# Designs tried in a protein design chat: VHH binders against Putative potassium channel regulatory protein sup-10 (sup-10). Part 29

Target 1, 283 residues: Putative potassium channel regulatory protein sup-10 (sup-10), of Caenorhabditis elegans (q17374)
Amino acid sequence: WNSKRSFFIPDFLGSGDGTPKSKTESVIEERMEYGRMILLVCNKTCAKHRSDIPLWLKEFNQKKGYQEPETITYYYHTYRQAVSFIDTNETDVFPNLIYFIGVKRVVFNGDVNIREDVNDWIASLDQLILLEPRVYEDLNVILSDTSNCSSKYLLLADRPKCPQPSWSIVARIAQDHGIQPVKIGHPLDGLTHVLLYKRMPYLSEASCHLSVLLYENSYSDFGDDINPLVVSDWITTLLPLEEGSCPALFETYWHPIVDELTELQQIFYSAELEISERNKRPA
Below, E stands for the ipSAE of ESMFold2; O stands for the ipSAE of OpenDDE; V2 stands for 0.75 times the mean of E and O plus 0.25 times the DockQ between their complexes.

## First folded at step 19 (VHH; framework vhh_sonelokimab_d1)

Design Z6 (from Y1 with E53T G99L; at its last look DockQ between E and O 0.10; V2 from the best seeds 0.00; counts 0 for: pae O 12.1 > 2, placed apart)
Fold by OpenDDE, look of step 19:
Structure Z6 (fold): chain B 283 residues (1-283), chain A 125 residues (1-125)
Amino acid sequence: as target 1 above (283 residues)
Amino acid sequence: DVQLVESGGGLVQPGGSLRLSCAASGFTFSDYVVGWFRQAPGKEREFIGAISTDSGYIYYAISERGRFTISRDNSKNTLYLQMNSLRPEDTAVYYCAALSPRYGWRYDSAEYDYWGQGTLVTVSS
């Protein structure tokens, strides 16, 4: 039910005035769609940094065991002219590093000559606090906690039959917005499955991907499109700007989370699910 | 009785480093997400960072990334905050807090279950 909104281009990637994008801007745009990137920016050749930084980043990725799309990628830019992604108010020091993920950019404020400083910076940007409910009770608590306006969750799933390789990037974006990322493990047990779809009845069981924002005892399904840019746009659009406020939500984008299931309901729906699954198995 | 006791605060020069400790007692420390907050004079309490029960995940406020490092030792029931490259604007009372892992981490200080009394950090020349 969420109409595919047109790809929101971050404000720092262009004025929208139709001016041609630089090659670097185009690369940033392309890589930000599904990945992370560190950009080395120099006003000179920076031969040493062009050698050291990609090496350090490679070592970091290897240490973390990252594979595409989790790998933090590297790009180099010579700053000769003003570009949209560099705010001179934020940094006037060159060489420097900029981290890109989704619609977010972070400028390095340390010493680019010190490996430890660069590594610590990357490590800090790479950290998550992730919830991984495995049982009915854990997920039930999360859904019920949304009655508190201070509680925001993003449910994500990486299903073997429908992989979501960018889930961790989306999780980081959510985290940066003060949203607790929740990774749903698969396969779900029968009772947990029932919980998920009975308390959120408008979620399609046929959907390949799970990307659901939880807020104010309501949920919004982002559908199968879990593009980090799209998720970032929806978060910014759907959530209030003020922390702690409980404003009325737009009915067009939000569905209410159904109350907790009674024990009888749990038994009934679990049995129904079991019967359905048995009937789908070819004799 | 649940107790969180911060230590390590004091006077430090700009550019200096300081390590804060938080000793926990009266509850199962390893079962809680723990984190650091600070409150400057005349300002609201602000989130610095939080660390998961097994130290597998750490979150830092964007403004503090790169300068501060959070760690924990569950065997000692202690939370740490390493602060580097300190600035005058870092002057504040620093608090440790504990939160049930069922709810993950929170920016809102009101959501945390247990608090320390705080330790004063003054950054001045």
Scores: ipSAE 0.000, ipTM 0.231, lowest interface PAE 12.1, mean pLDDT 84
Fold by ESMFold2, look of step 19:
Order: structure tokens, then C-alpha cells, then sequence
Structure Z6 (fold): chain B 283 residues (1-283), chain A 125 residues (1-125)
């Protein structure tokens, strides 16, 4: 297939035996397409936890200043029969909590009755480390560093006039796979713009979205739509299983990053861009 | 009156480590993004990194990734910078700063509301 957008979103919760999806499975699938959630699982009423947990999550989200879809959402499930999202080898103590992001799930290893234990657990899963390049040379360093077969980067745009609402969820998924998220703003300064599109010519200059995986002196463009489930599938499919050994990349999906621009090329293309941008301004 | 006071600067040999602290008072520390900048003689102020109000986000300059670690303790109103593998090029006055959370870029020094007076770090044989 000729387009990365033709990747299928996997049914990561399906049992594969023809069993109809429960309401909870449907909710999990829906929310993983844009955000993340915590599921309270009980084998009986759990009235106190059903009151406490959503309040604690609401206050966590408010304290962080999160808006949809970055908020950690809440859902409740009564466990009465085997379901695809509960592994009884891991979650046989009830009530319990399960955190979902992308195709990943994490079972709580603390005391559900203690607010501090729950909040500390969530905080340990929530932290996001970002690189924030300021000038074109910062991005040039990142592109050059991809020749190191251990270094993986995901470039993501973030700006108010061209929002990528799930960008922070996608960044967390990338981080979980050892990929360093890099937050890029638009409009780019002149040299950063030149560097990006002259060194990676398969990227569309017309798009205000940016979602590009960098690895092994090559790049793969996710395109305009960054559904967290699709990104999870994309990362798993495009990256080889062998780490640190410079494994061969599948050239159908990866394009080489063009060599560094000379100083004269940087000056020339920056001037060319400035003239082109001036001609687009309203008179 | 808002006050940010850096401490922990000094002379250190190349390859050494140093931990800086920034004590905050006169404002609700936990409501602010806090960060570190540095300024070498004759150079512009340079972003090192920043940490969100509840440590959910940590931002680093590309050049400082892997050597420096930012943390905060809201119960002590204190921001920290752990610096490892120091080089002579790290010689600078180090400043802490505070930013009321809003859209913007953490590297942008013009966005920061409050600044400390700085602490000198000298890396030299």
C-alpha cells in the first residue's frame, strides 16, 4: 500500500473468538482514539470508590490544567465474567485501577483506598519530557543525531491556530517506546523552515501539522491525523525489533534525510523564503 | 514581594557535578512553571529547562539534554538543577525564573514574570 494513512487501527481489545464487545470495551476503544483513561474495576458495588476516584481524577486534571483530550478520563466496570481488558493474573484483587493510553495498560500496584497512593501512581505515569528547539541549529542537531541508531525522535507541532489536540497523548506514547518527543511551533523561523523542508522534501509545506518519526538518518511522515491508536500501530510497524544495531529500514515507509545544508545554502534559501513570504502578504 | 534566590554556585573542575537550588517566596510557588537560564559573559541569556507546576511536564534545551536534571519540591518552595559532566563552556551565571502558566514557549525568557539575581558557576582547571 502506497500511503501511511492506510494503516489500520488495530482492535487491541478484541478476543478474536466472535464474542460481542461489552459496553466497557467500546468505551475503552473510543477513548484510546484521542486520549487516555483510568478504569475502576470492582466485583461488587464499590460505592465509596465510585464517589472518590472520579473526584480525585477531576482534581488531578484541574491541578495540572489539562483540557480534553489530555485529561485522564474515568470509567467504572463491574467485573462479573472474563473480559479482554482484565488479566486475572495481574488484577485479581478488587477494587483495582487500570490506566490506558494507546495500546498500553498499567495495573495499579498500591492501595486504592489511599488518595496519595493513587495520585502518586498517576503522576509517575503522567510525566512528559520534551525537547523544545528554539533556533534552526537546534533542529539541525536533532536531524544529525539520528545517524546514531539508538536515537529516535518524534517531531510534533503545537500551536493555537493549527491544533493537534492529541499531540501530548501521542508524545507520551512515543516516550513509552524510547522515542524523544520534540515540540515544534509554527510559524517556524526562516532557517528552521528551510532546514525542515529542504532536508525532508517529502513533507508537505502546505500542512500546518507536523508528525514525523526520525530514526537512522531517515524519516517517516505520519501525516495530518495523529490518532493515538494509529500512532501506536505506526511505531510498532515502522521500527525494527532490533535496537542499537542499525537494522535495515523498510524503504517503502522511510525516506532518507538530505545532507546538511552548507552555510551558503542556508543564507540563500532563507532569503528566498523571505521573498516568497513577502509576496503572500495582504497589500 | 516576590523573591527568587539561587544558591549552590561555585568553582568546580571539568567533569564535576554541582546542584543548584532556587528558594521562592512571596507568591504561590506551586502555581508557576519554573525554569533555569544561564548567561555566560558577553552572551545572551540561554534557556536550560523548565518544569511545570505539578511536574507533569519537564522541558529541556537540546544542548543540555542528558547532563542536567530539573526537579522541584513544592512543599519547600524550591527548584533544583542537578548538573553533571560539567565543561568549561558551562561557566555562567545561572538564574531561576517563574512563569504564570499560559500558552507559549518555555525557552522564551521574555515570557517569565519573576527572576532571581543569579548564582555564578565556574568550570575551570
Amino acid sequence: as target 1 above (283 residues)
Amino acid sequence: DVQLVESGGGLVQPGGSLRLSCAASGFTFSDYVVGWFRQAPGKEREFIGAISTDSGYIYYAISERGRFTISRDNSKNTLYLQMNSLRPEDTAVYYCAALSPRYGWRYDSAEYDYWGQGTLVTVSS
Scores: ipSAE 0.474, ipTM 0.800, lowest interface PAE 2.2, mean pLDDT 83
ESMFold2 (binder alone), look of step 19: mean pLDDT 83; pTM 0.849

## First folded at step 20 (VHH; framework vhh_sonelokimab_d1)

Design AA1 (from Z2 with G99L; at its last look DockQ between E and O 0.02; V2 from the best seeds 0.00; counts 0 for: pae O 13.0 > 2, placed apart)
Fold by ESMFold2, look of step 20:
Structure AA1 (fold): chain B 283 residues (1-283), chain A 125 residues (1-125)
Amino acid sequence: as target 1 above (283 residues)
Amino acid sequence: DVQLVESGGGLVQPGGSLRLSCAASGFTFSDYVVGWFRQAPGKEREFIGAISEDSGYIYYAISERGRFTISRDNSKNTLYLQMNSLRPEDTAVYYCAALSPRYGWRYDSEAYDYWGQGTLVTVSS
């Protein structure tokens, strides 16, 4: 009976046959814990590509103003033997480029010699579509919009006291799984605060930041540790493989979202919060 | 000599579609985050969405709920707003705007330096 914690290893790393990981596999695993990367794969010298690709990527990151870990990092691999992260059904021409984020792998479909083709590919992979609620009703709509099996949201907040440098990577991972990332601004106003914690009462008000998956009128709190690789594993564990199937959710991971607050409840809880905040202030 | 010029507004029936364009001149369009706002009669100007310089980030107000799509074509110095499933509540003057380069990301109108004159969209009831 094997109780080891191997579930954090992406499927494309390791063969499971007990051989030691190559250096490249170790680099991929390390970088997927915080960010993303492009791997140049060569079967011979590739001197020009090994010079050009990292330069083009550096310039891409600079134009975007990215800082680590949001930057797309670079590594190269000389292909000499079968390895787990290269599927010959996908990568039959060399030199080639492979993009890694979370547990996802994307092989380049263009001409690696043409800067514009590489840059266009990178730009398409980089695109992030965010929702940003601005008022109570915006967020209330999102919390009420998961009654079907197609609507999935990941609520993310980056608080000033608790910077999360990988939030955009996590958002991209969510997007790749058909989950709409939602950026929650801080500080919360009183009604928005009430909304979050009264409709989702098992969230901790003491949490440093917000990372909450919404699906099927239920929520799952990822907590304060949003390591991109771990988040990717949790998403694949928590959600069904089949879209739109409406499966029963495991109660150990999921809590129901409470019905919309009535106007009286909004007034009452807002007053309750104001009283609570007044009692915390020094005299 | 900075200019943003919206076009494509007009009268449309509920459930219909419109595509708005915003032609930019007098500045390096590709260096700016650009976005769309709207203002209904008697209401405050409302953020719709914004798109980063290379379209890497696209932000939408939740009120859109997937009906609107923002895109840009830097080779034509043009920002677009595709509006589908239009409702009478969408009746407003639509503005394009360019974010002050001193900010990383903002949804408040005060952070935007350059504005168009607006194009009227009327969704008949």
Scores: ipSAE 0.005, ipTM 0.429, lowest interface PAE 10.2, mean pLDDT 81
Fold by OpenDDE, look of step 20:
Structure AA1 (fold): chain B 283 residues (1-283), chain A 125 residues (1-125)
Amino acid sequence: as target 1 above (283 residues)
Amino acid sequence: DVQLVESGGGLVQPGGSLRLSCAASGFTFSDYVVGWFRQAPGKEREFIGAISEDSGYIYYAISERGRFTISRDNSKNTLYLQMNSLRPEDTAVYYCAALSPRYGWRYDSEAYDYWGQGTLVTVSS
């Protein structure tokens, strides 16, 4: 179902009515698909800021070691007319900065002249708390914790053979939705592999990417296309904010997480996996 | 030679006020952001505030907002710091500094190009 769904474009990125988009709107739309951006908005030339802000961003990115698409990109807009991505009720001071990630827009409303303030703001937005389970027990705890509806997780895997360049963006989007991002390292050890696929039996082991939302002892597989906008849309659809912290499950999109594996099951499935792997090796 | 010379420091009682001055010479004062720092004994130098070239913008450290006022007179090449409601914790050597506006306003002392020798302010009963 998720493969047929187009990602949602938020209203602040222009009218779906076919009206011509501004260049800036187009840029925002383009960049938000896989990345994140800080937009400098000025009602004047703002020469100093046009020089300072991109430099500060560059430094920030460098310090963090970011590469595309994780890199916070920069763009500039001269505010001369009303645009969809600027709400004058939210900001009436220029120059200002707007941060875009996924479908999220954050207005700075701080002192754009102060490097530290801008950096602190960016840092706050950039903060990512990532879980990285490495062993069976760690992942098992995560899966079991979903018995609490307040505990939501997004499992993400970045594999060398199947790169997910935007995984960190997706992780941040998840975090913004109150979902704990979990990075699954590959290759997994045998037992952890068993855990992952036996407790979530409808996950394909052959899949290149892993993007799985865990909620209320259930999981939803987002498939191989980890587009930040798509993921954001799915999260919003599956976990509508208006329903609070424990929204009802739409059963069509969720599979139950299987109960914890017994020791015997662990042994059995591990052995089975080993045999399977051996059989895949050319004689 | 570039010079920044602070003056106006001294002993003051808690709750008192002082006005510091910084006289600049040897460079185009009006082209620089100028500000104040202070360093208490055994403490790191801390930013107090800075004022833009044309006085159009003034920034204060959060901790000093409301008590301290920075101003400048470009015709006199002078920076001022009005300190009110002084506290014992305000005891420090106060420095004026000049910053090139190229990279925005900075808190870090290393970014400032020119420094004064400082003037001691002691707040004690």
Scores: ipSAE 0.000, ipTM 0.231, lowest interface PAE 13.0, mean pLDDT 86
ESMFold2 (binder alone), look of step 20: mean pLDDT 83; pTM 0.852

Design AA3 (from Z2 with D108T S109E E110D; at its last look DockQ between E and O 0.05; V2 from the best seeds 0.00; counts 0 for: pae E 14.7 > 2, placed apart)
Fold by OpenDDE, look of step 20:
Structure AA3 (fold): chain B 283 residues (1-283), chain A 125 residues (1-125)
Amino acid sequence: as target 1 above (283 residues)
Amino acid sequence: DVQLVESGGGLVQPGGSLRLSCAASGFTFSDYVVGWFRQAPGKEREFIGAISEDSGYIYYAISERGRFTISRDNSKNTLYLQMNSLRPEDTAVYYCAAGSPRYGWRYTEDAYDYWGQGTLVTVSS
């Protein structure tokens, strides 16, 4: 578990100008670093909702089989004064729910009394479509598809030896940005391994975590010390929202994806890998 | 025979709009929750949104909120998907689906019993 705090604070949590943060703000900030949460906001006691909402959320998490940090956490706030994370222009109805993930805040604005509505809302927020390439061709297609600037991918790896607990959160953040999350399973077969590191030669095979953004035949490695907030900021920085155009790449952060491997290269590099692996085995 | 037939797909430019229709027959349309899914090449089918029997509740995938609008006309047994500000990423086969209102979760395919054949939407310059 990465205990490193993010230096990035979402805009809706204030500018860090030294203004005392409410307890709730602090909680939001803390949890958003690695997780996601639903906040019940009431202007009254709302005892019923304080009972029902966490229960429903618990049930949702259980049904989905979520574990920390993927679990959607719960917190409660009594709205008595203006706070940064509540925009009265967006919502003036209480009780209400607010979903936090990364730097994203989503207000429910539905009927908090209806379990189905709340659940469906959560489900809609929770939806995650992952690609999980397992063979050479699957990954190759993904890498090659980046020739189209409309095609954006985020490669994520969760290795047993190097767990990335917040990978699913990061994946969701990517998805929210129109980036297709790709989960890379390990161990990879030899040829797929070759593909990954030969087409992206600056990726370290020794790296514990894999978080790689693919865009315009290029890739950016986010490194090992990433959390959801950092990823969100990087995505925003690297991929500015320009409608109708391919954003220019900052060359300092991007490496070109190498062209497809020829059959001969595939054979050669696979053989090389095999030899290397054999040599690593203790006699 | 239950039938869902999508129409309205085609080629559109980025930033354009398209309205899809789904004509239902062979069942009591007004008794079903109906929704839209899409599947891009090489990707899994994803939920877009759904609308309750009486249109009292509409829910969307968060990614599609604001751009897509779902509506239905029970008198015509028709489901609609208004898509605005289309992007190349929206290129997919779009499917309409119908499911029992008793199903509690609408965001997954298994919540729907009937499916259309799909209509292709291509967003390209």
Scores: ipSAE 0.000, ipTM 0.199, lowest interface PAE 14.4, mean pLDDT 86
Fold by ESMFold2, look of step 20:
Parts: structure tokens; sequence; C-alpha cells
Structure AA3 (fold): chain B 283 residues (1-283), chain A 125 residues (1-125)
């Protein structure tokens, strides 16, 4: 196994000038690969907050019933020297809290001493709104809706036999970029299967995972082995800086979504799929 | 001229159930996406879920998945919210809303043209 994966380091974590990385930078990098965290930052002793904050986070995660990697994890940093993940224009009072997910950093905007302020902030960061299509027509509408050049969707699978443990983290990252996350349930019925692969023929039918960005009547397949940090990088890279008026997309990464299937085509391709699947099965 | 009127709110024990109704008049109900929002005391109004014109598509906030069910009856111009396994944090004023169908998915308040006055749900611990 000589396979290697490129790893994107967000700009706010890497200096590029040869400055040694702190232990905290290494922790942030590692946790953003699969999950999310809240960092307590102090410039002197903050014993009360070091006791209170991890307790409040633990209670939040327990109330939600979260398991790793969906839990919001905790780490503590003593600010003694300039570091890439702290901007003193944003974090000029200590103690403070910083939330990390993917390549995103959010500094707390309330009173760190008030549990309700911290809990409300955490709740706002945690909100996730999913579209969960259950029939072919749901998916067809989603695919057609991208023609308006404003609507963006990220299709994700959460399958028991093909786990994507960070799917809810990836969904939150997409939502933060104005992309509607869409959870695809499995097993696929025959028509949903046909729609997916006939309208988006560059998707691999052999893939166990589904992570596909839809925009401007086009799609980009993130591949079979996706983590939140890679997804953040790809979203930032693939989407144009300007919105509206159907901005041009790079054809290297984007493929056109094929026209809607007619009723007769749906019948024909569903039959082809059934025959093909029977030929692959043991007799 | 347009009216949305919620009903079915009240006091319920934790773990209990309630069914809210929203009666619509003054517009063609079957042409609209309709949804539910709620507002706890001192909090911003939050999205619960929405249902398309023909009930083909339902959209929920993730935190409410599995406990709440949205449905509509276009022959009665009525939107419903079935709430099960209620908890004290579900205490809020519940609002129904109607918005014109458009491409894209909308979960913000400004996507909705018409609003009800709300019905209070109280879950006592």
Amino acid sequence: as target 1 above (283 residues)
Amino acid sequence: DVQLVESGGGLVQPGGSLRLSCAASGFTFSDYVVGWFRQAPGKEREFIGAISEDSGYIYYAISERGRFTISRDNSKNTLYLQMNSLRPEDTAVYYCAAGSPRYGWRYTEDAYDYWGQGTLVTVSS
C-alpha cells in the first residue's frame, strides 16, 4: 500500500514562513480531518473557564446524543506568542472561544462567563437542515433546480455497509457555504439508481460512498474517500468567486447533468439495470 | 385578506403528543409550499420543516427528525404538524407560513409570504 493522500492545511493554520507549529495547531489539523472542536483561549490563568467550558460542552453533546466524530470536542490554549489561528483584531479579549470545522474558524461574540450565551452560540453553530429525498421525483427536482445558477446541492450517502463517519460534519460545511446538503438513503430503488447514473454518467457505479456537488446544471464527484478538510478545500476551489448570471465553470472538474429521462427511457433503463444486476449475481 | 390560523396548542406532559393544524383562506393553498416555525421565549424564530404543494417533498430541521411529521390536506386547505415525544425545550409559539414555490430550497423566514399569528405549546416538566 503505497497510496498517499494530499492533505490541505487551511491558510489560518499554516504560516508558510518556517515558523514552528504549536501543539495546538497540530491538534486543530488532526481534528478537522474528521470532526469539529471548540478551543478555549486564555492569556493567563483561567481556572474557572477551564472547569466550566468542557463541562458545558460535554452536557451539550450528551443532550444531543452525539457520538464521535459528530461531537464538538474541546481543547485549551494558553496564548503566549503570535499564532496563525488567533487574530488579535478578532480575539482581543481573553478568555475567549473559537469554533473550528473544516477550514472555517468562528470566534465567539458573546460573554464567555454566561452559560446561556455560550450554549446559544453552540446551538447556532450546530444547526443542520437536511433534504432527505425518498423517491425518484425528489432527486429529479433537485437535479433540475440547479439550472437557476444560484442553487447548490451536495449529495451525500449515509449507508450502514459503507459508512461515511463524517457525513454530518461534511453536511454542516456545505450548509455554511450556502450549499443545501441532501442525504441519500440506501439501498437505492431501481429507478433512483437509473436516474443517478444515467443523468450523471461520470459517477462510478462501483463507489461505496456518494459525495457529489451540484451547481449550474453540472456536477462534480468528490470521490470515494472524502474527509471534511478535503471537502472544504474542494468547495472553495470548485465554486466561482462571483455568484449569479451563471458564471463559467472549469470543464476539468465539472460535468453536465444529462437531460431528464422520459417515462419510456425510465422503463427501458430500469429493465436494463435489472438484467445487468442479475448477470453479476451468482446463479 | 389572506389568513393562516393555527390551532391545537396547549399544555402537555413530557413524552406526550400534540397535533397542530393551520387553516388557510384567501389564497390558492395547493399552489404554495407551507411550513412550520417556532419561537421560544427570548429566542429567534426557528425553522421546523416544510412540505411541497403536492406533499411529494418534505424538508425538516435535523434536530426534529423522527419526532415531528408534517402533512397537508389540500381539500381542507389545512397544514398539520404531528409532534411526538415532546420535551420541555419544545415549549414555544408555533407558526405556520406559506410561500410561493420557486427553484431551490428555502428555510429562512424571508422565503415565506404569509404567516399565522401562532399557537402556544407548553410542555411542563
Scores: ipSAE 0.000, ipTM 0.193, lowest interface PAE 14.7, mean pLDDT 78
ESMFold2 (binder alone), look of step 20: mean pLDDT 81; pTM 0.840

Design AA4 (from Z2 with S100H; at its last look DockQ between E and O 0.02; V2 from the best seeds 0.00; counts 0 for: pae E 10.9 > 2, placed apart)
Fold by ESMFold2, look of step 20:
Structure AA4 (fold): chain B 283 residues (1-283), chain A 125 residues (1-125)
Amino acid sequence: as target 1 above (283 residues)
Amino acid sequence: DVQLVESGGGLVQPGGSLRLSCAASGFTFSDYVVGWFRQAPGKEREFIGAISEDSGYIYYAISERGRFTISRDNSKNTLYLQMNSLRPEDTAVYYCAAGHPRYGWRYDSEAYDYWGQGTLVTVSS
């Protein structure tokens, strides 16, 4: 599924006529591949804001303890003519702030001069709620919880030595689309491994990461590349525009989740896994 | 006759710790997801975290992960919030809440059926 999607660019970014992108457009595209940013836009010199805003963002990131790419980064743009990333129906007051994550942009609706208003806006954008299953049976319930076509989950797991630096950005993107991000810890215990790979047999056991969208008793594997732009495209492509229906899913993208394992199957597959892992150990 | 009663709030110095409790009565506590919210002066109510009925799942606002720990004791019908490394911006009224749906958006206040009246936490500067 990854073959062509690694080059996806948000629709609101473009040259307008196919010419090379401006510096600001290039910065937005670069940062949205892994992280997020706030852009200060002015129609004249904004010396005070250009000093204040990056300081306020730096302090926000430090208080939260964020490291790249989870930090909210900063860039400045002088607006003199129409550009692709400014929609004059949404952004008609300058100076202004625009937040970018994935393919989404959010224009500030408050007074840029008031630090508290800016900080409250940033805080509202920053919320992320993770579901962290602690017990095999609870993950099993999540895998069965999409039968009503209401619940959507994005399972995220990484292996030791293969950190996924953009996982929190991907989780925020999922949350913005009404998808509950679920963080699965590594190393996987034997029963968790059996649950994942026997109920979802098309998942690659060799992948550095696990990034799997669950919906309508089915799953779609995003693979190892969870570039935020790619994830945004996959979500908008794979899910219906409106909630409340159980549409037929395209079989090319979706695989059915296998029924819950019986106790005998759990015992058998756990033993099978132990034998398989013993055969992989170095001499 | 459902009741949720928060306690443990008060004045704390920056860098200090505080443990909040929420005592529940009038419903089967072990059937509910329970969680904590807070509301600072002049701001909207903010989700902190929630814990599933059997403690199998914990939901945290990522910004508070590592400083705050949520736990519950079903034998005492009590929810806890351990708060460490407190800062002046943690000053708020803290509310506990209980909701029945097992899975869904736990940060949405509409998902919660029962609410306490709140306990004030003040972090001095």
Scores: ipSAE 0.000, ipTM 0.356, lowest interface PAE 10.9, mean pLDDT 79
Fold by OpenDDE, look of step 20:
Structure AA4 (fold): chain B 283 residues (1-283), chain A 125 residues (1-125)
Amino acid sequence: as target 1 above (283 residues)
Amino acid sequence: DVQLVESGGGLVQPGGSLRLSCAASGFTFSDYVVGWFRQAPGKEREFIGAISEDSGYIYYAISERGRFTISRDNSKNTLYLQMNSLRPEDTAVYYCAAGHPRYGWRYDSEAYDYWGQGTLVTVSS
């Protein structure tokens, strides 16, 4: 788990004016840093729902094989007073469910008594379309596709030696922003490795984590901190929604993606990599 | 050029009905979740409802459930909002929005990429 606490607080969690936060608000704030949760909100005891909802969620998680932090966690709130994370304009009937991920919240507004409805809702929120390029051509297509400003990608890596426990959360956040999450597997084959770092030369090969936003033939490296809240903030900052599908680049945060590698370059750089790797091996 | 154009707004009496339309162009309408929002003077924009690409899922704000009906016709690139039993508090500018399916995110305005100019609905006696 990343020990770095996010300073980003969603607008729906308090005004930042120093007003005391409810316990629930604190829990939401804590959990959104690394995970996702469903909050059951009741204005009464709702014992049945307090029993059923966590059970259904558990079943869902199990069925999906989720582990922390990908696991959708559960919390309960008794709604007795106005709280920042409940908008009565969106929901005025209780019990209800609220899904939290990153800086986003989604109100269920369905029938909380129907398992199938709840499951379908969770499933819809849980849907993740992930690209997993494995070869040079696959990754090359992705990098080249960024010539279209509508095509946005977030490259993520999860390596055993460099675990990124929240990568799936970040991926979902990206997807939520209309950004295609791309999982980069490691180790990469030589040519794919060459592609990744030669077309994006400012990426450090020594970096443990990979979190790179691709947009308009450019890339922005989010660094080693892939905290979901931080990533969400960066995405929002770099690709503001008000600018439409093709927001202008803030040049200070972007590096150009280098043009496609020629066959000769591919051969040359691959050979160079091989030599380098050999030299790193103790005789 | 992406366009969403709302129509059908106007003055209606309390208890009346109104049907709004949103004509979409400049993008593949059938690939997008589309929805309705409204904003009353001095209030924040609020979610009314959304409908999935194939109309398989329809989501409503609880407050509007039963009174409002959302539908779409992909062959016509049109989104509809049928409003019944209108109340003075329903007075607002109504916006249609389109967004990438974005894994189940539907209720927040941030989930939508394209917005119409809005159409004013006034409910008054």
Scores: ipSAE 0.009, ipTM 0.241, lowest interface PAE 10.1, mean pLDDT 87
ESMFold2 (binder alone), look of step 20: mean pLDDT 81; pTM 0.836

